# VHH binders against EKC/KEOPS complex subunit cgi121 (cgi121): the designs that were tried, part 20

Target 1, 174 residues: EKC/KEOPS complex subunit cgi121 (cgi121), of Schizosaccharomyces pombe (q9p7j3)
Amino acid sequence: MILPLFPETQVHVFVYENVSNCAAIHEQLISQNPIYDYAFLDAATILYKKQVYSAIIRALEDRRDEQMKTKTIHSEVILSLSPKTEISSAFRQFSMTKKSKNIVVVKIDSKLTEEEEFERLDKLVEGNRVEFSDEELQKLIDFKVLKKNYKLDPSTLENPLASILSSIALRGYS

## First folded at step 6 (VHH)

Design jc12 (from ja10 with A36D; framework vhh_5j56_2)
Fold by ESMFold2-Fast, scan of step 6:
Structure jc12 (fold): chain B 174 residues (1-174), chain A 128 residues (1-128)
Amino acid sequence: as target 1 above (174 residues)
Amino acid sequence: QVQLVESGGGLVQPGGSLRLSCVASGFTFSGSDYYDIGWFRQAPGKEREGLSSISSSGYGSTSYSDSVKGRFTISRDNAKNTVYLQMNSLKPEDTAVYYCAAGYRDSYFTSPGQYNYWGQGTQVTVSS
């Protein structure tokens, strides 16, 4: 994917359903294994492609402006999904857990092609790859989790896109 | 049950070296639980400053603050449940009480505000 403000930045996003080894992946992430340098998100928290892209853009803007609050660009993506600049709460809200079943994986600054990253990730993730599309994401979302994370009320829940994107773009200001 | 005990502080002349030790109890470095162990210091009238950190297990990822990069080295000995801070090229401005701290790792990062277990501290004085 090509981002208008970051045309030199390689970005790949992958979706896996029915993942059986989330506990093992989580252990590798906590141990800081460099092979697992990706943003591993719980798909229960992601409703739209634009939600993920907005978080990626915000993270890249923070890196460009030397305002990252976390150690890596991938952890900054996870933080950027949160409506607040609260690092630990963002990770608890959006990051995959040992009990996650469906995940969204983001890679920034890959030196590999999309297909090469798929080959690599398929060795790390024991699950079924699905298309990164709104249709597939809508099968994996947990609306109770989404509502809680973005503080959505009944008037916005039926069409939450604008509210979610505003929350990501205005993180820390509302 | 997690406890940290520092040692190795003392008086040293500018340009000298010291090695601080932090002995951990209540968890093992080869265990299934991950802890970040960090070194911090506090000089009189100054805020507590984070200096360096290391993961207790896994890949042993390390970090350093800009004030100590190239001069200080953090390492661990899993058999002794000990973290070391090797301090070289010491300056009078390095004079402080040095603390070892540990925090349970449940995410990609750990910051000073997430360290829940602290040692008593060991005094380092750099003077002629």
Scores: ipSAE 0.084, ipTM 0.449, lowest interface PAE 5.0, mean pLDDT 84

Design jc13 (from ja10 with S53D; framework vhh_5j56_2)
Fold by ESMFold2-Fast, scan of step 6:
Structure jc13 (fold): chain B 174 residues (1-174), chain A 128 residues (1-128)
Amino acid sequence: as target 1 above (174 residues)
Amino acid sequence: QVQLVESGGGLVQPGGSLRLSCVASGFTFSGSDYYAIGWFRQAPGKEREGLSDISSSGYGSTSYSDSVKGRFTISRDNAKNTVYLQMNSLKPEDTAVYYCAAGYRDSYFTSPGQYNYWGQGTQVTVSS
């Protein structure tokens, strides 16, 4: 995918369900293995494609403006999903865990094509790839987690998209 | 909730060794998927820097900054809920207040902003 404001930036997003090796992936991430340089998100936290795109755009804006708060663009995507700027809470809320079963994987600045990234990720992730679509994401979401992460009230839960996108775009402001 | 207490600091001569301890309460090392324990230091007139961290996971993944790699070793004792920093071949430039911190670790090595819980610090002075 090519973003209009960031046409030089290559972005790929993949969704996997029924992943059996999340504990192994998690250890590779925290051990700084460069092969695992992706944003690995728990699909229980992602309801819409636009939610992921908004976080990516915010991260790229922060990089452009030299305002990144984390060491990598992929970590900045994870932070950017949070309505607050506290790094540790954002990672606890949105990153995959050893116990995750469904994940969303984001790659930014790939030197590879989308097909080549798919081949690499298929070797790293022991699960079933599904389409990156609102329909598939809505099968994997945990609404209790979503409500907690974005501080949604009962009336907002009926149509949370605008609230989530505003939280990501404003991130700690108003 | 989470509290961290450092100990083991003190005065040591150049070339000497010290072992720092970090005791955690309100938190158990093996039960916390999202937490790592890290060691940081802040020397007079300098910014706080990350030195090493260890995962709370069973795998015990470790990392080290280039300034201490080969000289410092991080380890944990889950039964004592304690993380250690073994410091060898100490130099005058290692003089600093050493902090233990707990929090979620980035995919790449420690950023101070990722560590929400901090100890009070323990002074290490390398001097004759």
Scores: ipSAE 0.012, ipTM 0.337, lowest interface PAE 8.2, mean pLDDT 82

Design jc14 (from ja10 with S53E; framework vhh_5j56_2)
Fold by ESMFold2-Fast, scan of step 6:
Structure jc14 (fold): chain B 174 residues (1-174), chain A 128 residues (1-128)
Amino acid sequence: as target 1 above (174 residues)
Amino acid sequence: QVQLVESGGGLVQPGGSLRLSCVASGFTFSGSDYYAIGWFRQAPGKEREGLSEISSSGYGSTSYSDSVKGRFTISRDNAKNTVYLQMNSLKPEDTAVYYCAAGYRDSYFTSPGQYNYWGQGTQVTVSS
């Protein structure tokens, strides 16, 4: 995928369901293994492709403007999903945990094609890869988690996209 | 919202032992795998020196500065939301105000700890 404001940036997003080795992946992330240089998100928190892309764009803007709050672009994507700027809170809300079962994985600045990246990821993730689509994401979302993370009004829950995107764009003010 | 309170300091003779405690409030220590708690000290006229760090994760990774390695031990009690520093074989040069600090550590690449929250400190004096 090519982002209009960042045309030279390679972006790949993958979705895995029924992942059995989240505890092992989490161990690798905590040990800071560079092979696992991806943003690993809990799919229970992601409803739309646009939600993920908005967080990616915000992270790339922060990198461009030398305003990143985390060490890596992938950690910055996780932070950027949060409506508030506290790093620990964002990771608690959106990052994969050892108890996660469905995950969304983001890779930025890849030197590889999408097919080459998921050949690599399929060796690390013990689960079923599915299409990165709104349809597949809707099967994996937890609306209770989504509502809590974005503080959604019950009336907004019927069509939450605009509210979610606004929360990502207005981090710290809304 | 995060607050840290140190206790356990005091006067001790050379060769003695003390155990410092750091009680955290405003977060659950075990509830955030990306937090780290560290112990620091500062003697008058000197910069703060890092001594030891422990992650909030169940993996319990620890680190120590060369000046205290083998003498000091960091540990955690998740049920009490408390981090301890067991200090053995104390020397006059260990005299300082001891601080605990909490911060976020980036888990994707090797990064230094980020310490955003600090306790008020507890005085340790090692003298005869």
Scores: ipSAE 0.006, ipTM 0.221, lowest interface PAE 9.6, mean pLDDT 81

Design jc15 (from ja10 with S55D; framework vhh_5j56_2)
Fold by ESMFold2-Fast, scan of step 6:
Structure jc15 (fold): chain B 174 residues (1-174), chain A 128 residues (1-128)
Amino acid sequence: as target 1 above (174 residues)
Amino acid sequence: QVQLVESGGGLVQPGGSLRLSCVASGFTFSGSDYYAIGWFRQAPGKEREGLSSIDSSGYGSTSYSDSVKGRFTISRDNAKNTVYLQMNSLKPEDTAVYYCAAGYRDSYFTSPGQYNYWGQGTQVTVSS
């Protein structure tokens, strides 16, 4: 995937359902094993492709402007999903946990093709790959989690996309 | 309770060396709740400046600000739950109160607001 404002930045996004080894992956993420240098998101928190892309764009903008708050672009993506700027809170809200079942995995600046990243991730993730599409994401979302993370009221829940994207774009102003 | 205690500060001549220690209690550096440790300093009338950070991972990534790169070295002793800052080739402009801070594992020394726990500080004075 090529982003219009960052055409030289390689971006790959993968979705896995029914993952059985989330506890093992989580342990590797906490130990900061460089093989696991990806943004591992809980799919319960992601409703739209645009939500993920907006967080990626915000993270790339912060890197371009030398305003990253975290030490890696992948942790910056996780932070960028949060409407606030606290790293630990963003990871609790959006990062996969030992109890996660469905995950979204983001890779930025890959030196590998999408196919080679698939081969690599299939060795790390014990689950079923599905298409990165709004249809597949909507099967995996937890609306209670989404409401809590973005502080949505009942009227906003009917069409949350604009509110979510605004929260991501305006992170750091509230 | 999470607590950080700095020690090793003092008065030293230009060109000298000091080793600062940061002892943590209430958490472990290699436990399941991994922390990033940063060293910061503040001189009178100046903003708090980030100097260095070390992650909690077994892979041991370290980072340094340009002002101390090549002169200061951060390290850890997990058995003692202690992080060190070895300061070599000290200059009068290194005179400051030095702080140790702990934050979530991806906290970076350029973002002091991301660090949740702070020590009381230790004074370093470089003078002849």
Scores: ipSAE 0.302, ipTM 0.646, lowest interface PAE 3.2, mean pLDDT 86

Design jc16 (from ja10 with S55T; framework vhh_5j56_2)
Fold by ESMFold2-Fast, scan of step 6:
Structure jc16 (fold): chain B 174 residues (1-174), chain A 128 residues (1-128)
Amino acid sequence: as target 1 above (174 residues)
Amino acid sequence: QVQLVESGGGLVQPGGSLRLSCVASGFTFSGSDYYAIGWFRQAPGKEREGLSSITSSGYGSTSYSDSVKGRFTISRDNAKNTVYLQMNSLKPEDTAVYYCAAGYRDSYFTSPGQYNYWGQGTQVTVSS
């Protein structure tokens, strides 16, 4: 995928359900194995495609402006999902854990096609790929987790999109 | 109770070398607690500048600012729970108080605000 504001940047987003090897993936992530240079998100935290795209755009803006707070663009995506700028909080809130069952995986600056990245990820992730769509994401979300991560009240939970996008866009200013 | 203690600073002639040490307590480099250790410096009247970082785990990724790349080398000794900064080809403009800091594993050396634990610093003076 190509974003209009960043036409030179290739972006791929994958969704996996029923992942059985999250503990093994997590160990590779904490060891910083370069093969695992992706943003691995817990799907329980992602409700909309726009949520992921807004975080990607924010991370790319921070890279363009030489204002990245993390070592990799993929860590910057995870940070950018959080309404706060603290890296440890963002990872606790949004990154996959050993206990995760469904994940969203983001790759930025891929030199590969979407299918070539899928072939690579298929060797790392033991799960079932599903479409990156609002419909599929809404089957995997945990509204209790979403509420805590974005500090939503019950009335906002019924239509949280604007609140979530504002939190992502205003991260670091709010 | 994360604590960091720097040592190895002092006076050195231009072109000389120093090795700074950062001893960590309250966490281990091979345990469940994974940290990024960064080296920073601050000269009087200037902002704190990030120089280098190393991760405590696995593949041991290292990063360097352009001002020190090729002259400084960061390394770790997990058995001693120590991170080192080997400084070669020192210049008068390297004169500063040098700090080590610990932050979450993905903290980058360009972001001192992301580091939660700081040593008290060690003075490096490069002069004739």
Scores: ipSAE 0.387, ipTM 0.691, lowest interface PAE 2.9, mean pLDDT 87

Design jc17 (from ja10 with S55E; framework vhh_5j56_2)
Fold by ESMFold2-Fast, scan of step 6:
Structure jc17 (fold): chain B 174 residues (1-174), chain A 128 residues (1-128)
Amino acid sequence: as target 1 above (174 residues)
Amino acid sequence: QVQLVESGGGLVQPGGSLRLSCVASGFTFSGSDYYAIGWFRQAPGKEREGLSSIESSGYGSTSYSDSVKGRFTISRDNAKNTVYLQMNSLKPEDTAVYYCAAGYRDSYFTSPGQYNYWGQGTQVTVSS
């Protein structure tokens, strides 16, 4: 996908269900294996495509403005999903865990085509790829997790999109 | 590829101090967002318990168990790729093998099973 505000930036987003090797992926991320340079998110935390894109846009804005708080654009995406600026809190809230079963994977600045990224990532992730769509994400979300992560009150929980996007846009200032 | 090596253990008298070092290889503190380092110990006949943790990049948040809070201090030297555990006011009950471990950034030191890479351990004996 091409983002209107960042037309030269290649963005790919993948969704996997029934993933069995999250612990092995964690080991590769700790060792900084460059093959695993992606943002690995727990699908239990993602309700909308716009939620992911808003975090990507915020991360790209921070990179453009030389304001990144993390070492990679992919870590900055994870941070940008959080309404706070504390990196470890953002990772606990949104990143894949060893026990995650469904994940959302983001790749920015790929040197590969989308087809080549699919080929490569399917070798790294032991799970079933599904469409990146609001319909598929709604099957994987945990509303208890969503409510906690974004501090949603009962009045916004039925239609949380605007609240979530506002929290991402105002991260660190809200 | 990723290895952790502990050093600095030994025999010390009650009320004494020791500083343990954990040297990392196969990743660098200045180059990674993804790790947390924890200090753990295991005494004879007891389960492995978490003592303290320090996070990669950003603000480098630290945490401590109640059993060592106020006596032990965790710190990091990025240039030496080393994490330290400064242990003060040592008690006979602190006698144990001490381990450092690296886990994903979301790991809690109260959950040893969340950590991926472990050192071999260094013996600390507090005895008169």
Scores: ipSAE 0.185, ipTM 0.544, lowest interface PAE 4.0, mean pLDDT 85

Design jc18 (from ja10 with S57T; framework vhh_5j56_2)
Fold by ESMFold2-Fast, scan of step 6:
Structure jc18 (fold): chain B 174 residues (1-174), chain A 128 residues (1-128)
Amino acid sequence: as target 1 above (174 residues)
Amino acid sequence: QVQLVESGGGLVQPGGSLRLSCVASGFTFSGSDYYAIGWFRQAPGKEREGLSSISSTGYGSTSYSDSVKGRFTISRDNAKNTVYLQMNSLKPEDTAVYYCAAGYRDSYFTSPGQYNYWGQGTQVTVSS
């Protein structure tokens, strides 16, 4: 994908369902193995493609402005999904866990093609790849998790997109 | 209870060197719980400045602010639960109280507010 404000930035997003090795992946993520330098998100927290892209754009803006709070652009994506600025809370809310079943994986600044990243990720992730689309994401979302993470009321849950995007864009505003 | 203790500060002449140590207690760098350990400094009347960070993970990634890059080196000894800051080519502008801090594993040195545990500080004075 080409981002209008960051046209030279290569972005790939992958979705896996029924992942059987989340515990093994999680151990590699917390040990910060550079082979796993991706944003590994719990699909239970992601409802829309625009939600992911808004977090990516926010992370890239923070990198451009020399305001990153985390040490990698991928960690900054995870932080940017959260309406709050505390890193540990954002990871607890959005990052995959040992008990995750479906995941969304983001790669920024890849030197590989999408096909090459697919081949690499398929060796790391034991699950079924599905299309990165609103339709597929809506099959994997947990609305109770979404409501808690973005402080949504029942009326907003029927059409939450604007509220989610506003929360991401206004994160860290004083 | 998590505690950090700095040592190794003192008076040094411009161009000199010092090695600061930060000893952790209440947690271990060799365990499965991983931390970002950072070095920060604060001179009178100035904001707290982040200098460097290192991961407690086996991969041990390091980062440096532009003001100290090439002059300071961060390292760790997990067996001794200790993080070091080797400071070379010291300048009068490096005079400050130096702090070590531990925070969530993905915290960067630019974010002192993300660090939960702080040492009491050690004074470094660079003067002739």
Scores: ipSAE 0.485, ipTM 0.760, lowest interface PAE 2.1, mean pLDDT 88

Design jc19 (from ja10 with S57A; framework vhh_5j56_2)
Fold by ESMFold2-Fast, scan of step 6:
Structure jc19 (fold): chain B 174 residues (1-174), chain A 128 residues (1-128)
Amino acid sequence: as target 1 above (174 residues)
Amino acid sequence: QVQLVESGGGLVQPGGSLRLSCVASGFTFSGSDYYAIGWFRQAPGKEREGLSSISSAGYGSTSYSDSVKGRFTISRDNAKNTVYLQMNSLKPEDTAVYYCAAGYRDSYFTSPGQYNYWGQGTQVTVSS
């Protein structure tokens, strides 16, 4: 996929449900194995495609402006989903864990086609691929997690998109 | 709980070398927890700047700022719970207090605010 503000940047987003090897993936992520250089998100935290794209755009803006706070662009995506600029909190809130069952995987700057990345990820992830769509994401979201992560009250929880996007865009602004 | 202690600073002539050591206590490099260990410096009248970082577990990826790339080398010795900064081809502009810091696993050396544990610092002076 091509982003209007970053037309030279290749972006691929994948969704897996019923993943059985999250503990093994998590160990590789903690070890910083370069084969696992992707943003591995817990699907319980993602409600909309626009939520993921907004975080990607923010991370790419921070890289362009030489303001990245994390070691990799993929870690910067995870940070960018959080309304607060603290790496440990962002990873605790949005990154996959050993107990995750459904995941969203982001790859930026791939030299491979989307199909080739799917072939690579299918070797790493033991789960079922589904379409990256609002419909599929809405089957996997945990609204208690979403409410906690974005500090949503009952009135915003019924239509949270604008609040979520604002939180991502204005991260660190006081 | 988590503590970092720097050593190895001192006076050296331009073109000389020093090796700084950072000994960690309250966690182990080969344990289940994972940290980013970074080296930072602060010269008189300047902001604290990041120089280098290394991961404490698994694949020990390293990063360097452009000002020290090729001259400084970061390494770890897990058995001694120690991170080193080998400084070669030292210049007067390298004169500063050098700090070791530990932060969450993906903290980058450009972001000192992301490091929660800091050593007390060791003075490096490059002069005659």
Scores: ipSAE 0.435, ipTM 0.720, lowest interface PAE 2.5, mean pLDDT 87

Design jc2 (from ja10 with G31P; framework vhh_5j56_2)
Fold by ESMFold2-Fast, scan of step 6:
Structure jc2 (fold): chain B 174 residues (1-174), chain A 128 residues (1-128)
Amino acid sequence: as target 1 above (174 residues)
Amino acid sequence: QVQLVESGGGLVQPGGSLRLSCVASGFTFSPSDYYAIGWFRQAPGKEREGLSSISSSGYGSTSYSDSVKGRFTISRDNAKNTVYLQMNSLKPEDTAVYYCAAGYRDSYFTSPGQYNYWGQGTQVTVSS
């Protein structure tokens, strides 16, 4: 993907369903193993491609403006998905867990092509790769999780996109 | 309840050394606890400055501000639930109250607002 405000930044997004080794991946993430320097998201929290792109753009803006609150751009993506500014809450809300089944993986500033990142990730993730598309994401979303994370009422659940994007852009909500 | 207690401050001459300790209770320095410890300082009338951080990372995740890199060393003793700050080649500019703080493992020392738990501080005075 090409981001209008960051056209020279390489961004790759991957979606895996039926992942069987989330506990092993989680241990590597806790250890901060540099091989796992990606944003590993629980697909139950992601409804639209635009949701992921908005978080990436916000993280890149914070890096540009020297306002990052986390150690890595990938952790900043996870933080940026949350309407709150607290790191622990954002990770609890959006990061994959040992019990996750479907994941979304974001890589920023890759020195590798998309195909080379696929090869690397396929060695780390024991699951089925699917297209990064709104159609595939909508098969994996948990609407109860989405509603709780963005404080959506029943009337907005039919078309929550604008509300989600506003929450990511504001990132000051308590 | 999470609590942090600093010790080891005092008066030292320029060029001297001090070792600060931060003892944690209410959590452990294991990967599953998701905690990182940062060291901060504050001189009278100045903003709180981040100095260093250490995480429960198995890959030895430590970081230092430019003002102390090469002079200060952060380390941990997981069995004693203690984080240390070894301060060498102390300068008068290092005079401040030193704080340890605990936050999420990806918290960076440049962001004191991301640290949830703070100690009461220990005074370090560098003068002749």
Scores: ipSAE 0.236, ipTM 0.580, lowest interface PAE 4.2, mean pLDDT 85

Design jc20 (from ja10 with S57R; framework vhh_5j56_2)
Fold by ESMFold2-Fast, scan of step 6:
Structure jc20 (fold): chain B 174 residues (1-174), chain A 128 residues (1-128)
Amino acid sequence: as target 1 above (174 residues)
Amino acid sequence: QVQLVESGGGLVQPGGSLRLSCVASGFTFSGSDYYAIGWFRQAPGKEREGLSSISSRGYGSTSYSDSVKGRFTISRDNAKNTVYLQMNSLKPEDTAVYYCAAGYRDSYFTSPGQYNYWGQGTQVTVSS
């Protein structure tokens, strides 16, 4: 993907369903194992491709402006999905847990091609790859989780895209 | 309850060295609890600035602010539940109260507001 404000930044996004080893992955993430330097998101929290891209753009803006609140660009993506600036809350809301079944994985600044990252991730993730598309994401979303994370009311829940993107973009200073 | 206790401060001449210690209680670095441990300082009339951070787990990278990079080194001893800050080539501008703090595992030292637990501080004075 080419980002208008960050044309030199390589971004890869992967989706896995029916992941059986989330507990093992979660342990590696808590230990901050550099092999697992990706943003591992619970697919139950992601409804649109634009939702992920908006969080990536916000994280890259914070890095550019030397305003990152977390240790890595990938942790900053997770924070950037949240309408609040609380790190622990954002991770609880959006990060993969040991009980997750479907995940979205983001890699920024990869030195590898998309295919090479797939080969690497397939060794770490015990699940089935699916296309990163709105259609596939809609099969994996949990609307109760989405509503809670973005504080959506019944009127916005029918067409939540603009509300979600606004929450991500206007979190703090943008 | 998480508590942090700093020690090792004192008076030192410019160019000297000090090693600060931060002993954690209420959790163990070898246990299931995962924390970011940061060092911060505050001089009179200035805001609290972050200096360095380390994770309570072995894979966590160390990070430093530009003002101390190359002079200060953060480390941990999990058996003693202690984080250290080795301060070399001290300057009068390093005079401050030094704090250690614990926060969520992915908190960066540039965000003191994300650290929930703070020590009482230890005074470092660099004077000839």
Scores: ipSAE 0.372, ipTM 0.701, lowest interface PAE 3.3, mean pLDDT 87

Design jc21 (from ja10 with S57T Y59S; framework vhh_5j56_2)
Fold by ESMFold2-Fast, scan of step 6:
Structure jc21 (fold): chain B 174 residues (1-174), chain A 128 residues (1-128)
Amino acid sequence: as target 1 above (174 residues)
Amino acid sequence: QVQLVESGGGLVQPGGSLRLSCVASGFTFSGSDYYAIGWFRQAPGKEREGLSSISSTGSGSTSYSDSVKGRFTISRDNAKNTVYLQMNSLKPEDTAVYYCAAGYRDSYFTSPGQYNYWGQGTQVTVSS
């Protein structure tokens, strides 16, 4: 996908369900293996495509403005999903864990086409690839996790999109 | 609970060298809560500035601010839960209280607010 504010930035987003090797992937992320330079998100935390794209845009804005808080653009995407600017909380809330079953994977600045990244990731992830769509994401979301991460009240939870996007976009406003 | 203790500060002449040590306790570098250890300094009347960071896991990836790149080297000994800052070619402008801090593994040294645990600091004075 082409982002209007960052038209030269390649962005690919992949969704996998029923992943059996999350513990192995997690070990590679901890060891900082460069082959795993992606943002690996727990799909239980993602409700909308726009939620992911808003976090990507915020991360790219922070990189452009020399205001990144993390060492990599992919870590900055994870941070940018959080309504707060605390790295440890953001990773605890949104990053995949050894216990994750469904994941969303983001790649920024790929030198590969989307199809080539699919082939590469299919070798790293032991699960079923599904379409990156609101319909598929809504099958994987955990609303209790979503409510907790964004501090949603009952009136907001039925239609949370605007609240989530505002939390992402307004993170760091004084 | 989590504690960081700095040592190795002191008085040194311009062009001299010092090695600072930071000993961590109350956590392990191989635990599920992985840490980045950063070195920061604060001169009188100035904000704390980040100098360098090292990851507690993996290869121990390192980063340096432009003000110290090429002069300072960060390293770790995970068996001793210790991080070192080797400071060479010291200048009077390097005079400050030096702090080590622990933050989440991907915390960058330009963001002191992302580091949750701080040592008490050790004074480095560079003068003739």
Scores: ipSAE 0.131, ipTM 0.532, lowest interface PAE 5.2, mean pLDDT 85

